# Designs tried in a protein design chat: VH-VL binders against 2-C-methyl-D-erythritol 4-phosphate cytidylyltransferase (ispD). Part 41

Target 1, 229 residues: 2-C-methyl-D-erythritol 4-phosphate cytidylyltransferase (ispD), of Wigglesworthia glossinidia brevipalpis (q8d223)
Amino acid sequence: MINHPEIIVIFPAAGIGKRMGYKYPKQYIKIKNKTILEHSISLFIDKIYVKKILIAINKKDYWFNKLSILKNKKINIVIGGKSRTESVISALKFVSKVDWVLVHDAVRPCLHKNDLNKLLKVINISPFGAILAAPIYDTVKKSYGNFISHTIKRNKLWRALTPQLFNLKILINCLKIITSKGEIITDESSALEKCGYKLNLVHGRSDNIKITYPEDLNFANFFINNIKE
Below, E stands for the ipSAE of ESMFold2; O stands for the ipSAE of OpenDDE; V2 stands for 0.75 times the mean of E and O plus 0.25 times the DockQ between their complexes.

## First folded at step 18 (VH-VL; framework fv_daclizumab)

Design j3 (from m5 with light chain Y93W; at its last look DockQ between E and O 0.69; V2 from the best seeds 0.00; counts 0 for: pae E 3.6 > 2)
Fold by ESMFold2, look of step 18:
Structure j3 (fold): chain C 229 residues (1-229), chain A 121 residues (1-121), chain B 106 residues (1-106)
Amino acid sequence: as target 1 above (229 residues)
Amino acid sequence: QVQLVQSGAEVKKPGSSVKVSCKASGGTFSDYAMHWVRQAPGQGLEWIGYIIPLFGIAEYNQKFKDKATITADESTNTAYMELSSLRSEDTAVYYCARQSYTGSEYLFDYWGQGTLVTVSS
Amino acid sequence: DIQMTQSPSTLSASVGDRVTITCSASSSIDDMHWYQQKPGKAPKLLIYAASSLESGVPARFSGSGSGTEFTLTISSLQPDDFATYYCQQHNSWPYTFGQGTKVEVK
């Protein structure tokens, strides 16, 4: 019997990422001789409380098997689905013997250790979970087509980041409910929200960026370099 | 370079308690397990348990579950082990050791210098 | 619990000798390490994962074995190698050490 938390980390990585203009998925683009995916995994891989890392890849992924991280005993592959939600559900089928799950984007290579630690300390104060988030500093506009509709008050608005921490049983139940209703979600925390659970917001760093557009590669290169300082 | 520096030798009477410290420097403290291992005079190594400082939760070898209490203080990067109800059989050198991960296996790559605890009969 | 049994408990050897120490596990393991301990000093990691040499360890040390039987070999004993050697399993909790093998002069 182990009394401390044991955690399984899920990386939904089945997407192709056409916005980047590459012929292969953006998580396999290299920065400093490591893929974005490898950078995103690296902070979790040597943590004593991480029991397993599940990476949900595309059925036709031809790039993963060339990565050195495959030699790591914690790394496990599952075949993802057509959506982020389906990929997370596929990975959850292989999760047992833990109370907590982290879900982290395959293209967030700039996570700091201190943010991860702050998130994990929520285990001591919440039965449900938490997400990393950062406040919005720019003025926010709602659009219709190419026109401004109006300004949205940014007070109390947050950018949702990952990792996101969830009670395993609650996450499984909420995703079951969401899929039975045919609802589409953009992150796993919204599934718990729709089921009425109150998740904590943990203030994370703004440089925990998601690689979405080609210009983000320059930012990621800079931020990865500064993590080690 | 990771260094583990332990508190000095202790001489204790039977029935008392002792608290041994292990201060880490030059590396990560909160994220990794800190183990305690003992060695009685002229004898081999015996694993006592560990703590993950981030969570403040310790795990114990069943033999030591009612003898040892392992704690950690993240603000000072220091792990502690308290031994209660000391008997002469508890006379030993007590080591802290940091658990590390090689990518495939866990090992103890850094050890403290040891703390001699002598329980007078 | 996995019991680790070393053989021999002690051995006498001279500089230049080939020294072999065995470690037997009570059940199959794949997570095994060797440590060296000199008098008055903390143990020092020597070999990890049964056969991988820790950095800074002389090439005369080697490890082999799998399953339940493991071997530490010193190809040509040096004066600095008189010490006690321990095997350790990290395969299952609780973590256990062998009882030790003392390598002594003559």
Scores: ipSAE 0.423, ipTM 0.761, lowest interface PAE 3.6, mean pLDDT 88
Fold by OpenDDE, look of step 18:
Structure j3 (fold): chain C 229 residues (1-229), chain A 121 residues (1-121), chain B 106 residues (1-106)
Amino acid sequence: as target 1 above (229 residues)
Amino acid sequence: QVQLVQSGAEVKKPGSSVKVSCKASGGTFSDYAMHWVRQAPGQGLEWIGYIIPLFGIAEYNQKFKDKATITADESTNTAYMELSSLRSEDTAVYYCARQSYTGSEYLFDYWGQGTLVTVSS
Amino acid sequence: DIQMTQSPSTLSASVGDRVTITCSASSSIDDMHWYQQKPGKAPKLLIYAASSLESGVPARFSGSGSGTEFTLTISSLQPDDFATYYCQQHNSWPYTFGQGTKVEVK
């Protein structure tokens, strides 16, 4: 029997969210009586093709163990690293034999199912993977100090979103290579890019926001309350 | 409320083919797997195969690998099973069943009403 | 393939009786599901994960067991319980069912 695609989802969640100004990490801020992290996890947890969910948390995270979602057998906790990449790498050590992995930001609770489905369908057309991305609508400026240096052409520029879909073996190998060189990456797709792999871009909705600043909570609240799948 | 509604009873000649449909309503079709189960008259349940509609990938019981073809159409939330080269032994009630994850187990949580396929000369 | 063997194949009982059905697996499995089927109807889930009662199922139904031996018990048989019962494993592909146990009126 040829096994259907099995997917493991990784949540790097070891950051403390310094920019939010809260006494606890931003992923534990509540929206509609659920933490942001729970909202994010709920996007994946019931999917038949998701085999396991790995959440990489900080070793000093004392908030996660209070979540009811821990009762779900798909949920596994691992200790993350000092960076997002290190957290992903830490999680990958606990990945069972699967072909595909999704990496999703813990603080992106507004993902639409349709976008996820579009992303996952790339499995049928690419052996490497894909990322959700949104086009840039604003004029992009490069600065020096507090001054404008120049305008960057906006044509064919995209904002990388999550989740990002990767072939497991390729991701592991690329991360190993890139980290061994001491290179810093912003996301896992950048590692594959540096390794020479072509990833697909899948158009995603712009309301798939990453909660970074306090004002983002207003948007997240709005989207979660008004957008139903 | 999730419901699985199957196509009506079929009477077929030996050597012909039949395609049974299973339409899902009240749920998210692409989040689950659809399984097919056979029950010959007066006999037990026999697992045929399944499909994950999102990927369009089906797997089969080896016994039915040359008999059944399982497909799905996400646009209509419908799963299909085609039986080829029908024989009298293929006479049975065929069920579709949705498989979901409950947080601890994989379950057939919803079943179709069944489709009787009768093969006779 | 994992073979599932139920015992007995047929069981005659009266209302109020305690009924026990056994399912044996050819190899060790993690969980067992039990279904009830009435004539002309699709199977209905009764017990999942060996001992968990499905929502809406009467408390007179219970399941137990581990490894290769599992049991379904009806503490006090009711008129609505006359049916055929099946055990099912989903531990390994292909999924397999027991041959069924018909509970009929004595």
Scores: ipSAE 0.864, ipTM 0.927, lowest interface PAE 0.6, mean pLDDT 94
ESMFold2 (binder alone), look of step 18: mean pLDDT 89; pTM 0.905

Design j4 (at its last look DockQ between E and O 0.86; V2 from the best seeds 0.00; counts 0 for: pae E 3.6 > 2, grease 20.2 > 18.9, SAP .505 > .496)
Fold by ESMFold2, look of step 18:
Structure j4 (fold): chain C 229 residues (1-229), chain A 122 residues (1-122), chain B 106 residues (1-106)
Amino acid sequence: as target 1 above (229 residues)
Amino acid sequence: QVQLVQSGAEVKKPGSSVKVSCKASGGTFSDYAMHWVRQAPGQGLEWIGYIIPLFGIAEYNQKFKDKATITADESTNTAYMELSSLRSEDTAVYYCARQSYDWESGYLFDYWGQGTLVTVSS
Amino acid sequence: DIQMTQSPSTLSASVGDRVTITCSASSSIDDMHWYQQKPGKAPKLLIYAASSLESGVPARFSGSGSGTEFTLTISSLQPDDFATYYCQQHNSYPYTFGQGTKVEVK
């Protein structure tokens, strides 16, 4: 039918954002009259190659239905699980008729188009996938309680960002394997690593932040103003 | 603001080819679809196909699959459409249009080139 | 292929008239748009998603309808509104336009 890639994007958004101190999940905090969730989705929703956007929400999520995004025909909701991995697996059950999936954090509202484009070009050179990542510039310390244990050698270390791009069948199989072993992962790329797949590393911008702490809201507000691409 | 500027009018003989250009400015080029639409004299609009420059892959209305070849050059932000084996019936104004997305409403063509008249005359 | 049929093909009207143009789709659609085209010019988007007015389009233009039947209405025709109007579906390939409705001076 269509010869160009078609992509489904998954947003695990079932978390509660406990470190933010707000009375509702952090993805619903507004910046410039849009929720953080809406900012995180907006770049993907207007791409013709994005067939569907699956948002895994908490079963007790009472805020999503108030968003205009619900009316968008690309948007589908699923009920997430108790972990990020379970939420992604839940969404994958509704993925059909595509070879490629993106997984993106619901609280990364500062993604630039050029980073997304660089990531997607990996489809031309890899059957497996890629992640956005940024170099580590700060010295990295391992802790022991409240004390420094030692310094981690930072050369060739990268902060994993999202979106992460995956071959659909490979992602499903790898997540099934790591789940059957009871392994805990923090991102989906590690599931492919553990299954022996070599993912490309795509240099992304450092301002593609994940909103984790209250002070990140100030940075996100500033960085969203700088999205010109 | 997006601007689309097309190449100038062309007069061609039957059996020849023509390549029409569409240069984009004022917005991103690579990750949006650039469409081609034609309008024969005194007639309505007819969709030809599109390309997503990011992937370099074009899609065609089956009517035009053997007639049109759509390409893009990211380095110059320019889309191209080549028409082959021209016949008098191919005489038309050819428009490029960027497919834009409204958050509420879906996909639409809100930015159009000025049109390129291609005249096929024996 | 989804066929789009407009009615009427030509419409004669005077300034101040209420003008109604219809568009019928051969199957149900929800990505329907209206364009205005003046001679020698590219089409201009007027209404998207059947009823949403494009920025800068005068409020005298309105759209309605769903499923297979849609209308474009000009509540009080102005001199600038003499043009040809097209509906378009963006629901499935090939994307198709109606054959057009020319609104001309009576």
Scores: ipSAE 0.413, ipTM 0.765, lowest interface PAE 3.6, mean pLDDT 88
Fold by OpenDDE, look of step 18:
Structure j4 (fold): chain C 229 residues (1-229), chain A 122 residues (1-122), chain B 106 residues (1-106)
Amino acid sequence: as target 1 above (229 residues)
Amino acid sequence: QVQLVQSGAEVKKPGSSVKVSCKASGGTFSDYAMHWVRQAPGQGLEWIGYIIPLFGIAEYNQKFKDKATITADESTNTAYMELSSLRSEDTAVYYCARQSYDWESGYLFDYWGQGTLVTVSS
Amino acid sequence: DIQMTQSPSTLSASVGDRVTITCSASSSIDDMHWYQQKPGKAPKLLIYAASSLESGVPARFSGSGSGTEFTLTISSLQPDDFATYYCQQHNSYPYTFGQGTKVEVK
């Protein structure tokens, strides 16, 4: 009988990444001879409390099967959906009997171990979960067309990061409710919010970047070279 | 490189308790399981249990569930094992070992402490 | 519990000899490792995942096997190889070791 928490990690990775301009999905771009996806997976795979890693890929993804990580017993591939949320839901159908789940962007390879540890410690104080988040430093403007409408007060504003930690049962139930209503969510934490659950915010480093544009690769390269032990 | 340094040899009376320490350096501590292994004189190796410092929760071999208590201090990167109600049969060298993970093959004990001899005698 | 049984318990050999040690598991296992231990020292990882050589270990060491039967081979025994060898399974709790094989000078 295992008494410590057991966690499943879900990677929604069914997106095409059109903004990168590559002929293949951005998660398969290589940094230091490893794909971005492999870098992201490496953040979790060596942890004894991680029971399984579920990767939700596109049905037309012909690149993943070339990766050696498929041989790892923790790695499981599932077919994702048309959206990030659908991909997460698809992955949740294959979860083992655990209490906790982490959802992490496949293209966020620069996560610090300390941030992950801080996030996981929320298990001791919350039955619902938490997200990593970073404060917003820039002035925030609301626009109409190509013009500035007004300035939004910046105090207590956070940008949501990943990983996000959730109680498995709550996540499943909440996503079911929200999707049945036809509501669109940006991340899983938004679903729990809509369901009335109070999630913790855990301060995360700003260099936990999401690869979205080509210029982000330069940052990722720099951070990976300086952060990884 | 990861190094594990254990506390010194102990001589104890039957019925007493002993607490052995294992300090880790050169790597992360909280997110890796620290295991304890026993070796009686001239005998083989026996797995006792492990702790994940991050959660402060230990798991035990059923054989040692009433004998050993494993704890950890994240602030000092130190794992502890306390043995209670010592008997002559508890005389052994005790090792700490970090459980690492190989991408292709899984978990393994790649780093070991130097061992701590605990002698129980009247 | 998974029982690990090594054979032989003691092996006398000479420098240059080919040495073979076997380990049998009571149940099928996926993760099995070999350790070398010298007197007064902690065990040292020698081979992991049945056949992968640990960094810094001489190429004369090799491992093979799957399921319930595993083998450690030293192609040409060297003076530094006289030690006790243990197999160990990471397949399930509790982790268990073989009883050990002492390789000594003939």
Scores: ipSAE 0.865, ipTM 0.926, lowest interface PAE 0.6, mean pLDDT 94
ESMFold2 (binder alone), look of step 18: mean pLDDT 89; pTM 0.896

Design j5 (from m5 with heavy chain G27D E59Q; at its last look DockQ between E and O 0.63; V2 from the best seeds 0.00; counts 0 for: pae E 2.5 > 2)
Fold by OpenDDE, look of step 18:
Parts: C-alpha cells; sequence; structure tokens
Structure j5 (fold): chain C 229 residues (1-229), chain A 121 residues (1-121), chain B 106 residues (1-106)
C-alpha cells in the first residue's frame, strides 16, 4: 500500500541573532506567551502529512529545553552547524524515509495556512519542488558606497520566502555537490538552482516576514495578535 | 467543536452505484485525513481507505480497491465515497472518520453518524 | 496485514464486575486504540496509545499492554458500559480492527 505524501519539516535554528541585541537568540523572544520558534513550529506540527519536525539548534542553546512544545513526539532536536546550510545538512542526516522536505525559517512565524497549502500542492505537478515568494514592489537600487549606482528593473523579481519545498533526494544530492565546491548559498533553493533544477514559484503573502531586526517584532506582534487565518 | 455529517440512508439495487458524502465543520478540512470504515450488519469494523484532501490522494484497502472510490472537495469541506457494482454483501453502515495527530499519536478523533446502504433486489 | 484478535467475543457480566478484554496483534505494534460502540451509534474512542484515557471517559476504564498483547479493563462495570468494544491498530496500513467484544448483561 502506497502512503500519502509524507513531509519532514526542517528548522535551521542555530543562529545567535546578534542583530537583535538580546541576551538570547531571537527565536526565543516571546509573542503572545509563545516563543517565535514555537509559533513557527505550530504552523506545521498538527498537519497530518507532517511526519517529523527537525530543529537544528546551536550546541550552546540552553533555551530550547524549556519549551513546552518539546513534548510533542514529532519534534526532534539536532545540533546545527556554523551556517544555515550546515544546519540543514545536519538535520537531513536524521530524516526518515520520505519523499519531501520543507525548510522553514525558525523566525518566520507569520506564515498563512493558505500559502502553505498552495506550496504543498506543487507536489502534484513538480518532482522537484517550489518556494514561496513575494513580488518586489519597491524600486530597486544598486549602490556603491553610500551612493546610488543605478536602478534595477524590478519586473520578474521576487523575494524568496519560506517554507521551501524540495524532493528529499534531490535536495540532499544538490547540497552535497554545492558544498563540496565550497559555494555559499543563502537558501536551499539556490542549491537546486545551481544544480540545474527548475523550481516553481508560488506567490506568498508579504506579511510572511522574517524576524531580523528589532522593529520586525512590532510587525510580528501585530500580525499574530490581529490577523486570524 | 468539529462535526462530521454524513448523507442519508440509501437503498440501491444490485449493480448500481452509490455515493456517500461526509461534510466536516470548520475550516481545517485540509489539515487532516478522512477515512472510511464499513460495518456490515452484526459484524465488526472494516477499514476501507482514506484521502488527504489537500493532495487529493486516496489510498485503499486492497479488499475495496475495486469497490470504493474516495474523493474530496476542499471548497465544501466534504469527502465522498462512491461504491460501484453494488452487491448484497455491500449492505452496511459506512462511517467517515477524521484522523488527526494529538502530539503523540494518530487517531480517529471524530466520526460521522454513519450512512446505511442497503442493497436489495 | 496486521490481524487483531480479541478475547472473548462475548462477555456476560454484572454491574460492579471487573471486566478484562484482550486484544492480540499478529505482529508487534507501537500502540493500540480502544473504541466503545453502542447499537446504532458510531464508535467512540475510549483509550488511545494503549493506556491514555480519552477526555470525558470515566476513570474505571484503563488500558495496558505492549508489543502484541493489549488489554482493556473496566474496574467496576456500570450499566452504561454494556456495549461492544473494539481494538484498533494505527501502526500500519491497512488499518485493522479486532472482531469486537460484546459486553452484555449476565
Amino acid sequence: as target 1 above (229 residues)
Amino acid sequence: QVQLVQSGAEVKKPGSSVKVSCKASGDTFSDYAMHWVRQAPGQGLEWIGYIIPLFGIAQYNQKFKDKATITADESTNTAYMELSSLRSEDTAVYYCARQSYTGSEYLFDYWGQGTLVTVSS
Amino acid sequence: DIQMTQSPSTLSASVGDRVTITCSASSSIDDMHWYQQKPGKAPKLLIYAASSLESGVPARFSGSGSGTEFTLTISSLQPDDFATYYCQQHNSYPYTFGQGTKVEVK
């Protein structure tokens, strides 16, 4: 008997978040009595098609063990690496036999279910995967120093979001190839791109923000407290 | 509270087909799997198959692979099971059951009220 | 397929009795679920994960077991407990149920 698609979700969460100015990593900042990380995990944890959640944390992370969400049997902790990519690779070593993997930023708690569903439906039309992305509305400038060099045409430009959906085998293989070459990637989709795979772009909401700076917390608070799915 | 409401009882002739519906309340239909279970009169429970509405992928018990077709409509939060080439042996109460994850286990957390399908000449 | 065999098929008991139902799996499984079914009604979950009591279920119900042998126990049978009980495995597809145990009045 063939089972329905099973998905593993990977959270690279080994970053320290130095830009936030907190004494602890930004993923453990609380919004509405839950950490950002817990909010992010909650987006996936109850889904019937999610088999396992792997969270790659820093070896010096002593905050995760305090989270109540750890009681959920889908949650597995692994030790991440020095980079986001290394953390994802570390997590991939613990994956079960599945066909698909989602990689989601630990500090992206504002994902809407509809966007996730749209992304996941790509399983039926692509053997490789897809990413959520948002169009760029602002004029894009290229700079030199503190000066404007020129304007870049923004047509067909997209901001890559997470989660990103990948065929597991392809992701593993591509990451292996790219890392062996010493290439640095910003996200896993870049690895597949470099390997020559065509990934789908799925339109995502702009309020799927990544918490990077302190001011982003204001937005996240607003979205989590005022926007219901 | 989630409720599963099934379509009403059916009386069918041999050789005909019947389609039973199961409508879920709420807006989380796509987060779960919907299963179908059969119970012949005075008999036990038999698992027929299931569907993941989000993907539209159904899987079946081998015993029912040629008998049942399971589908789902996300827009109406409704799962369907069609039984073809009905025989007297297909007379049974058919249940839909939602499968969810509780944090530790997968289980059927909600059941429909059942639909009696009677096949008689 | 994993076959589930319950024992006994029928059990006659009186109010206040201790009732024990056994379910045997043809292969080792991680968990067992127990359902109660009354005539004309859908099965109701009693015990999940072998020993966890479903919310709202009286404490007189308990489950135990592991591997291939599982047990449902009613410590003191009440009038409301006369029903048919089923064990079910979620370990692998196809999902399978025991043949049922009818608990009837002695």
Scores: ipSAE 0.854, ipTM 0.923, lowest interface PAE 0.6, mean pLDDT 94
Fold by ESMFold2, look of step 18:
Structure j5 (fold): chain C 229 residues (1-229), chain A 121 residues (1-121), chain B 106 residues (1-106)
Amino acid sequence: as target 1 above (229 residues)
Amino acid sequence: QVQLVQSGAEVKKPGSSVKVSCKASGDTFSDYAMHWVRQAPGQGLEWIGYIIPLFGIAQYNQKFKDKATITADESTNTAYMELSSLRSEDTAVYYCARQSYTGSEYLFDYWGQGTLVTVSS
Amino acid sequence: DIQMTQSPSTLSASVGDRVTITCSASSSIDDMHWYQQKPGKAPKLLIYAASSLESGVPARFSGSGSGTEFTLTISSLQPDDFATYYCQQHNSYPYTFGQGTKVEVK
C-alpha cells in the first residue's frame, strides 16, 4: 500500500520542428552531447514518485531508437497524432493506476527542480491541477493582419509554461468533450478551463524556455549550465 | 554526496515517547524517500517506513503503523520518527537511510550512524 | 509480505575459505540486495540487483540467483570479511530482510 502520489509524465514529441530549419525533429538536436528531449526528461527520470514516462513520437520517427534512455524501465513510447492534443490523448490511453499526470514539452530542457517541486505541492491543495507560468514583461499587442489592433493590458497576463499538472480523470473527460466539439486548443490546461475547472497558476522561472528558433539553442546551452550549478 | 546525521542516544521509561531526528547535509532532501530501519540488540534489520518530504506523506510497514510517526521538515532538511507507548521490546538502534536510484533500481546506500533507544524501567 | 530466509544463520570459517550464503524468498522476486554489517556500524551495501557489485567492493564478493533462490559467495575469506550479512527484497512493501548470517572466526 503506497500512500504518496504516483505520477505519470507525458511528453508530446511528435512534432517535426520546421521553424528550426533542421532536417530532423528539433527535440533530437544535441546540446552538450545530449538531445533536447533527453535534457527535458532528465529531471523526472530518477524521481520515486514518477511511475512511468510516456513519450508520444511521430509514427515516422527514425531518431528515438538511437537514444540510450530507451533502456530505462520508466520510458515508454506511444505513437502520437497530427496535433499536440491527439498525441496527449494517445498517451492517456496507456495511463492507469495514478490520480495525477504531468504534461511537459519535449523541447523545454531548462526546467529547474524548485519549479517542479512548487508545482507538485499543488496536489495537496487542489483537486484539479496547476500549470507553471511566468509573468509577461513586454508590451503585448493584438494584431489584425499585419497591423496593430490594440495593446493588451499585461498586468494580469502570464506565459503558460510546462510541466502542467492535471487530475487524470478530469483531463481525460475534458479532452474528450473538447474534441467532440471540434475545438482547437494550444495546451491541455485550456481544455480544463473550457470545462469550467479552475487551475492554479504557479510562478515559474522565465528561463524555462521552449526551444522554437535557432537562437534559442544558445540560450538553452547557457541555461542548462546554470541548472548543473 | 549525501551525509545523514542522527540525534543522540535516548534512555526512556516504558509508556513514554521518543523522537529521533535525521539531518541530511547533502544536496536535496525533498524529492527522495527517507527510510527508517531498526535493529534490536543482537538481532536483524526491520524496515519501518519512509517519507517523501516533498509530499509530507509517510508510508509504513503495517507492523509499525500504530507505533511510529514519520515526518519531515524541508526547511531544515531533517526527517523525524516518533515512537509512542514505548515498551522494552522497542529497545533498538534506529537508522535512517536514503533511497538512491542506480541503473533503474532503487537501493539504500546512504545510512545514518544510528540512534540507540533504550527502554527500561 | 515476502519472507526472506537465510542459510546458515551462523557459520565458522577461516581466512582463505570459500563462503556461500543462501537466501530464499517466499515468492518470486527480481529486486534483491546484499548488505554487510560489522558490530556498531550501519549496514553497508555490497551487491545490488542480485549480482552487481557496489563501488569499492572487492571482487572476491559475488552474487547470483533469480526467482526465489539467491546466493552470496566470498571466494577467499579475508580478515575484514568476518561480519553479519543480510539479504533484502525490494520488490514490494513491506521491504523485508533476511534474518542475517553471522560469519565468525573458526
Scores: ipSAE 0.518, ipTM 0.795, lowest interface PAE 2.5, mean pLDDT 89
ESMFold2 (binder alone), look of step 18: mean pLDDT 89; pTM 0.910

